# VH-VL binders against Probable D-xylose utilization operon transcriptional repressor (gntR): the designs that were tried, part 5

Target 1, 226 residues: Probable D-xylose utilization operon transcriptional repressor (gntR), of Paenarthrobacter nicotinovorans (Arthrobacter nicotinovorans) (q8gal4)
Amino acid sequence: MDATSKRLTRTTVASQVRDFIVMEIAQGRLPLGAPVREMEIAAQLGTSQTPVREAFRELAALGLLESRIHVGTRVRQLAEKDLVEAVPIRSALEGIAGRLAANNYHKHAEEVRGSFEAMKEVAEGGDRRVFAAASTTFHRSVVRAAENASLLRAWNALGIEVMTILAMASSDIPLDDAAESHRPIVDALEAGDPELAEHALTHHVAAYLPATAHSNGGVDAAVQAS

## First folded at step 1 (VH-VL)

Design eB7 (framework fv_erenumab)
Fold by ESMFold2-Fast, scan of step 1:
Structure eB7 (fold): chain C 226 residues (1-226), chain A 123 residues (1-123), chain B 110 residues (1-110)
Amino acid sequence: as target 1 above (226 residues)
Amino acid sequence: QVQLVESGGGVVQPGRSLRLSCAASGFTFSDYGMHWVRQAPGKGLEWVAVISYDGSNKYSVDSVKGRFTISRDNSKNTLFLQMNSLRAEDTAVYYCAKDSEYYWSDYYGMDVWGQGTTVTVSS
Amino acid sequence: QSVLTQPPSVSAAPGQKVTISCSGSSSNIGDNYVSWYQQLPGTAPKLLIYDNNKRPSGIPDRFSGSKSGTSTTLGITGLQTGDEADYYCGTWDYSLSAYVFGGGTKLTVL
């Protein structure tokens, strides 16, 4: 009988490998576009090839790693095209969310304000991966405050956390500045002004567009192209 | 059509150096990891070293660490084994072998083997 | 002192079936894919089985592989005189960061 097993179960090991790779990417120790080697990760974590390969396949499905013919597995680089396509959609969805959330804010103030304060606290610690998660949680709290289940499902389908991780890895913006950039959103929601809230969300998210995108027409281009 | 041809073997005295080469043809050399495996006279197979498809990752058996260096030149479809400080116990037929896995910098087995080159370390 | 243990020899008559065992640990056979290699006298080894139980193109279905826990078995049915060879199991060992072979099994027909 095979009574021997790894210190970690296979399911647990694959999950731990995924978390490790995500952390290395978010902290910049595994740079965007860098090759990722199954055997090197296995050696670092003291595990076999099988759970590492499983983790690689899952991360590739999530869009954090990419496997390309003749080049192997690499950390995904966000192409300008990806941001030009996704950011206008996110901006439109979050603008709608802001407009709806302003009318419901009194019911959701604790969650929205709490997630904003948590994001500021995390920013002081300097951990870019933890910040990416906190920022995603904040934006999701605004979408939840809209009280529109279809909107929340559409927003969840965009893979916002993965995009935020990749953006944080490629950015040198101080985390306290990144956190504080969300204050106008909270202020607009507290004012209970739907137009102001839509404007605050739309402009905040549009700031994620690359500098080479020279117009507010990115949203129109994405809608027309689809 | 897929072929590996080893060369560079011979008779050398203990303490000297030798460089083995393996010429690959019939497949995209730069897509696969490559192994060196040896077999002493009348003995079994002993794995020596492996190098990843892009040359960035290497592993070798403990008994040769610090003495043998595996390397590759993808532009020339050639694998190398630099053997320094040779000992009598390094006497063997040395086989070049292609890893069966495509691109992943991981090692599962050897699907193509060369015919081997003989290294004899003695007087 | 091989990391993977095989019987040193096995023998059977033409047309019979033979099985060759290979035993290891969790760091090699238990958690990785296993291959089997055939070495005819005076020749280079040839891959016979990969991924525990798969056959390369050109290998007849008389050859089969199986893995259970930390052990693997090569099965050969309908033995022929041309099957006389040394057989080796092999796999990666993540504790050693090395590929390991069994000590080899000499198959004699008749």
Scores: ipSAE 0.005, ipTM 0.478, lowest interface PAE 11.5, mean pLDDT 84

Design fA (framework fv_ficlatuzumab)
Fold by ESMFold2-Fast, scan of step 1:
Structure fA (fold): chain C 226 residues (1-226), chain A 120 residues (1-120), chain B 107 residues (1-107)
Amino acid sequence: as target 1 above (226 residues)
Amino acid sequence: QVQLVQPGAEVKKPGTSVKLSCKASGYTFTSYYMHWVRQAPGQGLEWIGEINPSGGSTNYNQKFQGRATLTVDKSTSTAYMELSSLRSEDTAVYYCARGYDYLWEAFDYWGQGTLLTVSS
Amino acid sequence: DIVMTQSPDSLAMSLGERVTLNCKASQSVSNYVSWYQQKPGQSPKLLIYWASTRESGVPDRFSGSGSATDFTLTISSVQAEDVADYHCQQYYSTPLTFGQGTKLEIK
């Protein structure tokens, strides 16, 4: 990699390192549970260890990497707890995005519909990793249609593509069903109804939670953790 | 529908400058990068540079550094590429193309291209 | 600069045949590779991005594969409208670079 590349010009070195690690995990070159070492990443990207360390801290805080004193840093394997924590945050952000996007949909209809159709086509191929990328692209198109830069930055910070890959790898849902589950979102946006779009996005994302978390997670976690 | 509209042709003499336009419509102009790519007759594609329309920040292929200048007019959703000190080898079709996202910079929409002819 | 090399330079196929076009990067570009179709007198059109993700509206017969340095564009059953130049591109590092192109013809 060239550390003085285009991506370094637009963002901090640490941000670029973060993006690189996320993409390597998404493509399976950093397998789930695999060790990730600061020196190796720094050497691969032709940068110093300082921005790599910052990226590791950020990704660990986001739950994509796990750091332990005698184990080092590893790519996290998806656990039910990770979904219980991340899904409500994603649901809230995408609900806001849907509400705002409904008012701007006519400017973004081709991109949103196009990404939905692409996701359906990829689903026919059966590759869950490729589907996760297409699904992430669809959700990002809705967030972009909200025309709110702060919202897009917050959403990008969640590592949605990697979490989607981890969730799809851990699920046996048929990909055609997964793709089709997004149709209510497109329908709501085309109706230009902000409340309906917010509901469609929040309900869709919330469905990623396991059934047990839906029925007891919030109440039992609050009672037992306090 | 997303459209990038460019003039069809431009003729210039060696040693002069040219400013090519690319008018965007059908999307939020400031949410995507704009790239410039040229193609000499019978040759491959060559990247010139990119601009972020929101902040005006640019990044250039070093071959064009100092000769190419990318700018935007947000009020008209128009991107511009100025190329100075024109030579006959600058004769090419010049395209503008939209970059999707910084992690996913595939050129999903292209202008029709402007044929620049540099001759005396 | 990362050099992208395509092979073959040109090929001719019969309708309905499977065709594979190759693209090699001089160093690893991860999956940051796109494929474009360019018909005579027209601008390039995006077919594939992220090495293997098909762009919306692109027929199922087009598929992309590969990673790191070796990439392939496959057309499972070539049609008359597929006659074009095909370009690969890396967007891993600046300057962004393209292959020289592969010309596809029908015999």
Scores: ipSAE 0.000, ipTM 0.415, lowest interface PAE 16.6, mean pLDDT 82

Design fA1 (framework fv_ficlatuzumab)
Fold by ESMFold2-Fast, scan of step 1:
Structure fA1 (fold): chain C 226 residues (1-226), chain A 119 residues (1-119), chain B 107 residues (1-107)
Amino acid sequence: as target 1 above (226 residues)
Amino acid sequence: QVQLVQPGAEVKKPGTSVKLSCKASGYTFTSYYMHWVRQAPGQGLEWIGEINPSGGSTNYNQKFQGRATLTVDKSTSTAYMELSSLRSEDTAVYYCARSKYYPYGFDYWGQGTLLTVSS
Amino acid sequence: DIVMTQSPDSLAMSLGERVTLNCKASQSVSNYVSWYQQKPGQSPKLLIYWASTRESGVPDRFSGSGSATDFTLTISSVQAEDVADYHCQQYYSTPLTFGQGTKLEIK
């Protein structure tokens, strides 16, 4: 068990290349839509093309890179269309999660508060990749607090972490501000009011919609209207 | 200390547009919604809309839909409301006001900008 | 849209009297109601939020109560500085809406 666990958790060169590329994307140093070339990454990291090619395949499977025949590999760009389609679904699912989580909060308060505080600590360090992971962990903790297995499975299927990484890369938002924007969610859950918590999650997630959709009331209005 | 600073009076002719500012200080600008509310002389308070400075999401009172545009500049912690196609009935004091995430009340208000629309 | 109706439109009280101001919503707004004090020439000031929670720095003589559709602001012992217009507001649903206001005067 020990030997197998050690082998399975050992960091490979390909994993280090993957982590590097994710960090560069999250920090904005490898821009969204930019071409990414195996040889350039290999030269930059002082490694061979083999682990870089493996990292590219994994990142393409995760949706951070996209490859087209005769066009090459590029950092995926979250088109306005992608956010207009995904954000309302996420907003609805997390709104349901908040409503349910408010009733169960006493059982999950440590995990939810812990995730929020961890996100604030990470924000002080300025690492956008680590922040994206911490933010995703916080939202997942709220969904877990809903105690609804089908909801958790549906939420996990949305690729929230990948979308958060791409959103952080395209945003100029200071990380401390991003972290603090989650405080109303914690406040609502601690109040134990299901309706308040639903509204807190729904409006928070809707804020991720592109500015052009926001200016027209667009999908925000559709998601919030009843 | 939390402060919302609005500039002085504006006088505009019918059919023109105006862009009013609200400069925030003393708090994390993106952690609170910014609302715009007007009050015509001798009348009650009327909500125009809200903006979440974190993502730029907005909600408008339908009465102002298509005429009001809310924006923010995070670098200067300043919120803006642009109102187009001005009419004499737009004469009012325009306030910006901060709220914690909806559903909390407006805990800090600007001093208001008096907009006069006359020919 | 949710309509907020305040009553009375105005009232005149003697110093030290107990004042009750009413606010009714056209449909349930849960506890999503705030009360504001506005003195002539000044911006509104938050007194109560979440129907009954007193804002920090607001004197204990002010209290809020109610839920769903019926809300009340009470001033237990009116002072001269309480002369103002009082506005209720729902923030349950957009558009956010205010009552027409109640004017409080001291005799």
Scores: ipSAE 0.000, ipTM 0.416, lowest interface PAE 20.3, mean pLDDT 83

Design fA2 (framework fv_ficlatuzumab)
Fold by ESMFold2-Fast, scan of step 1:
Structure fA2 (fold): chain C 226 residues (1-226), chain A 121 residues (1-121), chain B 107 residues (1-107)
Amino acid sequence: as target 1 above (226 residues)
Amino acid sequence: QVQLVQPGAEVKKPGTSVKLSCKASGYTFTSYYMHWVRQAPGQGLEWIGEINPSGGSTNYNQKFQGRATLTVDKSTSTAYMELSSLRSEDTAVYYCARDLYYGFSEYFDYWGQGTLLTVSS
Amino acid sequence: DIVMTQSPDSLAMSLGERVTLNCKASQSVSNYVSWYQQKPGQSPKLLIYWASTRESGVPDRFSGSGSATDFTLTISSVQAEDVADYHCQQYYSTPLTFGQGTKLEIK
């Protein structure tokens, strides 16, 4: 084996294992809730258990895998409870971000528009993991445009990329439709309308609530869907 | 042990459709995705699409979307690819190939022997 | 779509020589590249996956390397049974795509 190119790229075997598992989850080949066994991954990738164990540790810390004593390691199932709790918080933070960003858009138009175009481009490629990253980058660009460091810090603490990866893995929505669903956000920001931008972001994020929450959530679900 | 058996050849006229078979044995049929790949004489390999035999879900190369239909018959462990509106450019060897069902990449550890489809008037 | 380009289109080597076959992706595919050997009249056979991992049963003389956009298949000492077309494939993104193939002949 030629190890020279791996040294030059600074990619560790553990990080390659991590990327492999993330890709498998995002593409649906490793389903939510599925067991993941260290020895099976090591055999599949032709590597020792050490880098696989390290990758499992990193993915568990990121919330993509979960381990329980005597149960083993599984791909985290994003429970309805997790979405019901996190989505309203994300919706509120991104709504605030949109309102503030609309007033500053002229200073951030290149970054926001550029990330939207990048998201459309990756959607054409069909890669759900790459799309999840591009979508996260777009939302972060809007939060950045708000020019509020406390807001950005709070938003970064929510683990948005992990949630997006898990949502994409469980979704049948065509990626081009997913990308296009962000256009109203860009349009509202370009119009410089803080109320419209807040509404566009609040409505968009609320759509991430599962159907079960919508049917059983009453007024809260109706408000989030509006 | 693992075998994917395909018919040797098919001849069809332009404008018609064909349904190619791939009979699997030596493993649990519903545990592995089945892919279809074609190769025109003297040319490279081209991916058509994939099917999950357990649920019947499919994913297609956009070039074949609407023309190719992938199905399975679990009772006979047989996968099928139907290709409609045949053109002379569809003349190729058509392979079925297996990948891993859960948690593994879309590369192919076992291939059928291929069916030569000839489209001519 | 990700375009995979192989080079050279064909080459002829003497027994025992070291040969390198190249595969270039039009955009980064990380390590999601596999290599197949296809002997005349036969179906492809998996040689390498995850850019550098040798499939079980494949001789030690075959090795893969590379990442991102540039990948190489190396045969350290070519043997007569290695006469075949070699195909690279990316599985980073759908549609799955293959290179055009490199034909290896023995002099």
Scores: ipSAE 0.000, ipTM 0.408, lowest interface PAE 17.0, mean pLDDT 82

Design fA3 (from fA with heavy chain Y100W D101Y Y102T L103D W104S E105Y F107M; framework fv_ficlatuzumab)
Fold by ESMFold2-Fast, scan of step 1:
Structure fA3 (fold): chain C 226 residues (1-226), chain A 120 residues (1-120), chain B 107 residues (1-107)
Amino acid sequence: as target 1 above (226 residues)
Amino acid sequence: QVQLVQPGAEVKKPGTSVKLSCKASGYTFTSYYMHWVRQAPGQGLEWIGEINPSGGSTNYNQKFQGRATLTVDKSTSTAYMELSSLRSEDTAVYYCARGWYTDSYAMDYWGQGTLLTVSS
Amino acid sequence: DIVMTQSPDSLAMSLGERVTLNCKASQSVSNYVSWYQQKPGQSPKLLIYWASTRESGVPDRFSGSGSATDFTLTISSVQAEDVADYHCQQYYSTPLTFGQGTKLEIK
C-alpha cells in the first residue's frame, strides 16, 4: 500500500508481485514465519525473478518480510515482544490525538465518518488486507484531526499498516466485529469530550495486545507509567 | 470524583410501582451510558437495561420489557428506573452503573445500590 | 440468551498463592467479556474488560485471558483484600448476561 501512494504513471510487475504477497499474508495463505523463495513466487505468477526480487526488497524494507544472510527470506513473525514495545507508543500517540481531535472534530467529521463507513463496507467483503488498509486510514484520519504535524509525523514513522496486516493475519476476529469496535471512537469524538476521546483511543489500541501480554501487565501498565 | 448516588432502601407492596433514582456527578452525564442491574439476596447479577442519556435511547432485557422504564433528567444529572406490577421476586438490590462509549457495556462505576423490599 | 458459567463456585486460598477462575460462554462472544470484583456488602467493581484489558487503577496481579467461549481471570499472588465474589459478564449480545459468580476466601 505505501508503494501505490508513490505511483508515477503506471503499475509495474514488481508492484503487482508485492500486492500478491501482501494479500497472501493477510489472508493466512502465506503463514507468519513461512519461508518465501523468489523462484517459487516467480513460477507461481508466471514472471521472471527480477520483479520478484525487487518486490522482496520493498517488503523487507517495510518490515513484512525478513531476510538474513544464508537463512533466506521469510514472512516476519509478529512476536509478543514487538507488540508489548510498539502498542504502548501507538496508544499514547493516538490518545493524545483523540484528545486534540475532539476539540476539532466538527472540521474533520466528514473524513473521520467517511473512513469509518468505508471500513465497515470493506469488512463485509471479507478481504483482510483491504481491511488492514481501511483500518489504518481510519486511525490516520483521527490523528490528522488532531491538527498537530509533529504528532502525525511520529505516528507515520511507527509502521502502523504493516503491524495491522500482521495482526490481522494472526487474528480470528470477524472483520465486522473489528470494524464495529471502532464505533466508540467515532461516538466519543462526536460527543466533543477530550477526556472521553483520549480514553476511547488508548483503550481501543491497548486491545491489540495479545492476551498473554496483558497477563504480564503489558500495555496497560506501560501506558499508565509516568 | 465520579459518584453515582442511590437511596439506601425502598419498601413497596405487591402490585404497586417504584421509581428508583441514581444521581450522577463528577463527569459529563450525557457522554456515558447508564445501566441498571439487580441482585437478589445471595444470587448473581441480572441486567435490566441501558439508556443513552444524550438521545434517550433504551435497550431492555426482554424479561423486563413492558415492566421496566428507564428515563433521565439531564438538568439534574439523574437517571431513573421505574418498575411496575411489583412481586415478592422483585426484592433485590438495584444498581445503576456507568458505561463508557468506548466500552458501553463495561460498567466502570457503580452506585451503592438501593435495596427494594416487596412485601405485604 | 447467552449463558455464562463460572467455575469453581467457591475456593479458599492461602496468601501469596496464584488463583485461577474460569468462565465459559454457551456460544462465542469473541473478546466481549468483563470481570467484576464484589466485596462483601459492596457494589461490583470493574477489573478487566475486552477479555484481557486491565481497568485503570486495578493492581497488576489481576489479569484476564481467553477468547470465544473460554475465559480466565488470574490473581498472581492473592492478598487478604482480594476476598470477594468474582463475576464474569458477556457484552457481545443483548441481553447482557453474568455468570453465577465465584466466591474467593482466604484460609
Scores: ipSAE 0.000, ipTM 0.406, lowest interface PAE 19.9, mean pLDDT 82

Design fA4 (framework fv_ficlatuzumab)
Fold by ESMFold2-Fast, scan of step 1:
Structure fA4 (fold): chain C 226 residues (1-226), chain A 119 residues (1-119), chain B 107 residues (1-107)
Amino acid sequence: as target 1 above (226 residues)
Amino acid sequence: QVQLVQPGAEVKKPGTSVKLSCKASGYTFTSYYMHWVRQAPGQGLEWIGEINPSGGSTNYNQKFQGRATLTVDKSTSTAYMELSSLRSEDTAVYYCARHYGKYLYFDYWGQGTLLTVSS
Amino acid sequence: DIVMTQSPDSLAMSLGERVTLNCKASQSVSNYVSWYQQKPGQSPKLLIYWASTRESGVPDRFSGSGSATDFTLTISSVQAEDVADYHCQQYYSTPLTFGQGTKLEIK
């Protein structure tokens, strides 16, 4: 059991509903763009509409659901254009983070290594939602290791966790492979080489680009175009 | 056992394009980057570029940017390199090579495809 | 681009001799250098990575050393099967670059 990702012992019905919906989205059982009805979720989970409505409000605030007066509530449709625009920015920020973190790794090795091991452990369980959270925690640990408050604020502003959840919902990559793809980042940081760490982070994050963006020459071409 | 299987030879005319294949087996295809390297007769090795099969992200040697295109087909665990506007100086053996995630060295190489560009 | 320069271009050794192959980078590449052996008609095969770490299955007569800009591959007792071209490579930054190669022959 991973102690760094241990859940809180107290839960509310609304938080259980929220977790259920996030899991359904992450596993692809609740498709992107699909309508979501409070009554149907309430009936499926054997609960009243009140905690479901609270969960819907929380998920809308997080950007996983969108609710419009004439359309109703839907799972947010993350357009390929959104990823083409955001991934190059994330790649640049995490590349800077890796470069800086390599110089400070000895101070943060336990946190970074611990989050990587946690990600490997949750990958074995097959829960894509839990993996998305673990992956986000790992990337955040690298950004924290950079010891640059402005960088961390900019990174947090990108909505990385929401993007990761939505990307996992659109992906069929095996979780063991997803977890192992992070090993070069840890190895580069342990080597203490800023250039290699920057390379490892930028290449890793660039892999999140949709296939259509890759045909245009990769991350650099997308940034130049946008 | 890891294998990267490439065709033995291709012959093309100047000005045309070629698409070379590299079929991977014996490992999880999406867990390792695939690189392309060429070697002209009697010359050293020259790096063309890399692709991450997981997402399809690519990085190219600037010398080949705009002429080389790297792609993958996950369903067949096959990597491809397309080279356009062929010249006689593109005559070389073209290798695909897998890199180990730690330290980015090439632990396995394909057999190589001899591309001959002549009239 | 980082330029890798190998020396000598070629050498001929007697069986059992200690041989030293050199590789120089135009700028510091830390320890991010690998060495490959290429026998006639074959693809390159990894010998050494991280400047000095021997790949599994490679005979212990092969060793690597060096850091920053100056690297060396040593064969402590040359055997007949060691006839090959030897290539150094930096993987510190893209574009990845190789030396021109050193050809090893037996007298």
Scores: ipSAE 0.000, ipTM 0.404, lowest interface PAE 18.3, mean pLDDT 82

Design fA5 (framework fv_ficlatuzumab)
Fold by ESMFold2-Fast, scan of step 1:
Structure fA5 (fold): chain C 226 residues (1-226), chain A 121 residues (1-121), chain B 107 residues (1-107)
Amino acid sequence: as target 1 above (226 residues)
Amino acid sequence: QVQLVQPGAEVKKPGTSVKLSCKASGYTFTSYYMHWVRQAPGQGLEWIGEINPSGGSTNYNQKFQGRATLTVDKSTSTAYMELSSLRSEDTAVYYCAREYPFGSDYYFDYWGQGTLLTVSS
Amino acid sequence: DIVMTQSPDSLAMSLGERVTLNCKASQSVSNYVSWYQQKPGQSPKLLIYWASTRESGVPDRFSGSGSATDFTLTISSVQAEDVADYHCQQYYSTPLTFGQGTKLEIK
């Protein structure tokens, strides 16, 4: 653990504990489903239990940790059911966003391309937590470019960043490839083609759907993925 | 028309190193990961590692860590695999293979024809 | 490492018969399994990915099924040109691993 060598400041201990745990989960050093104990984290970071308990409560509220009376606290395991339920909703919302954003792209080009380039830059550094945040920022920039407040509110309610952190932790995809997989979205938006942009977003997001969700096989599975 | 062109054969002595090439054409070289897979005579396929031609980042099967080195030359759209400290057990056909470009999809849509490496005294 | 085990090691079929090739993973790999056909002296060719999705240009007599740990490749009405080794691969986690292969021959 690299973070065990750092000194924490008194005024920011709870936030630093939170960031440490999120980083450990995103990098795979704290595996999905693994138990997490307050005393062990406190000892590793050289801090008291109070800020660790505060961080645990916050992370449980965010859905990164699961805490149950007789089981203790564990890193949430992103179940296939969670993706089967969330990905189709996200795909539909982002497809709508892409179609609308293609018509407004000139007003939002700097934000969208800037977030794409930032995602590529953080991929080079290998920090999966920072990448998860950058990826979430990119997708939100496309939703914002749709200029539909109701769509943005619905999208924000899905907890995309938490899902992205858990997905990054359970994936061995190279970050450079994850970043580059977004290029067709940017290209479609810059072309100002609403149908191409909708297709690019729906296809990209649907790729996060577990293959087991495509029980129809054949053409139906391909259509669901597109 | 995607093509991955590899030389047909190489013969090396034990203890030496070999550098195998894979020349790509028909697509944007830097947009797709390149993988290396070997097949010993009469045996199954064995994954060696991967390289992102854009950034040069690599990931290796632990079995080959420290012996295999993957590199690319973007100016010639060529990927290379260098294998050091060769043993007779390294005798195999070595393939380069292109990864499907999206998501966590590590399956290979195009393969080179393979280079037969023979390690013998 | 995830171990992929194929069965049988080899089989001989008559023209027109339905053949099923099996592949088992040592742990759940969801549907992240691909199948490759390798004819003698040739490189592997992608047939199926995502457990059941047929690659473009692959004849519809080839189909894949299964999930979690148990996967099958089916060839309906086997033809002479189907003589080859067939390999399954998991791409659920690294290192990427392949089965040992099943050799298909015609009687």
Scores: ipSAE 0.000, ipTM 0.407, lowest interface PAE 20.1, mean pLDDT 82

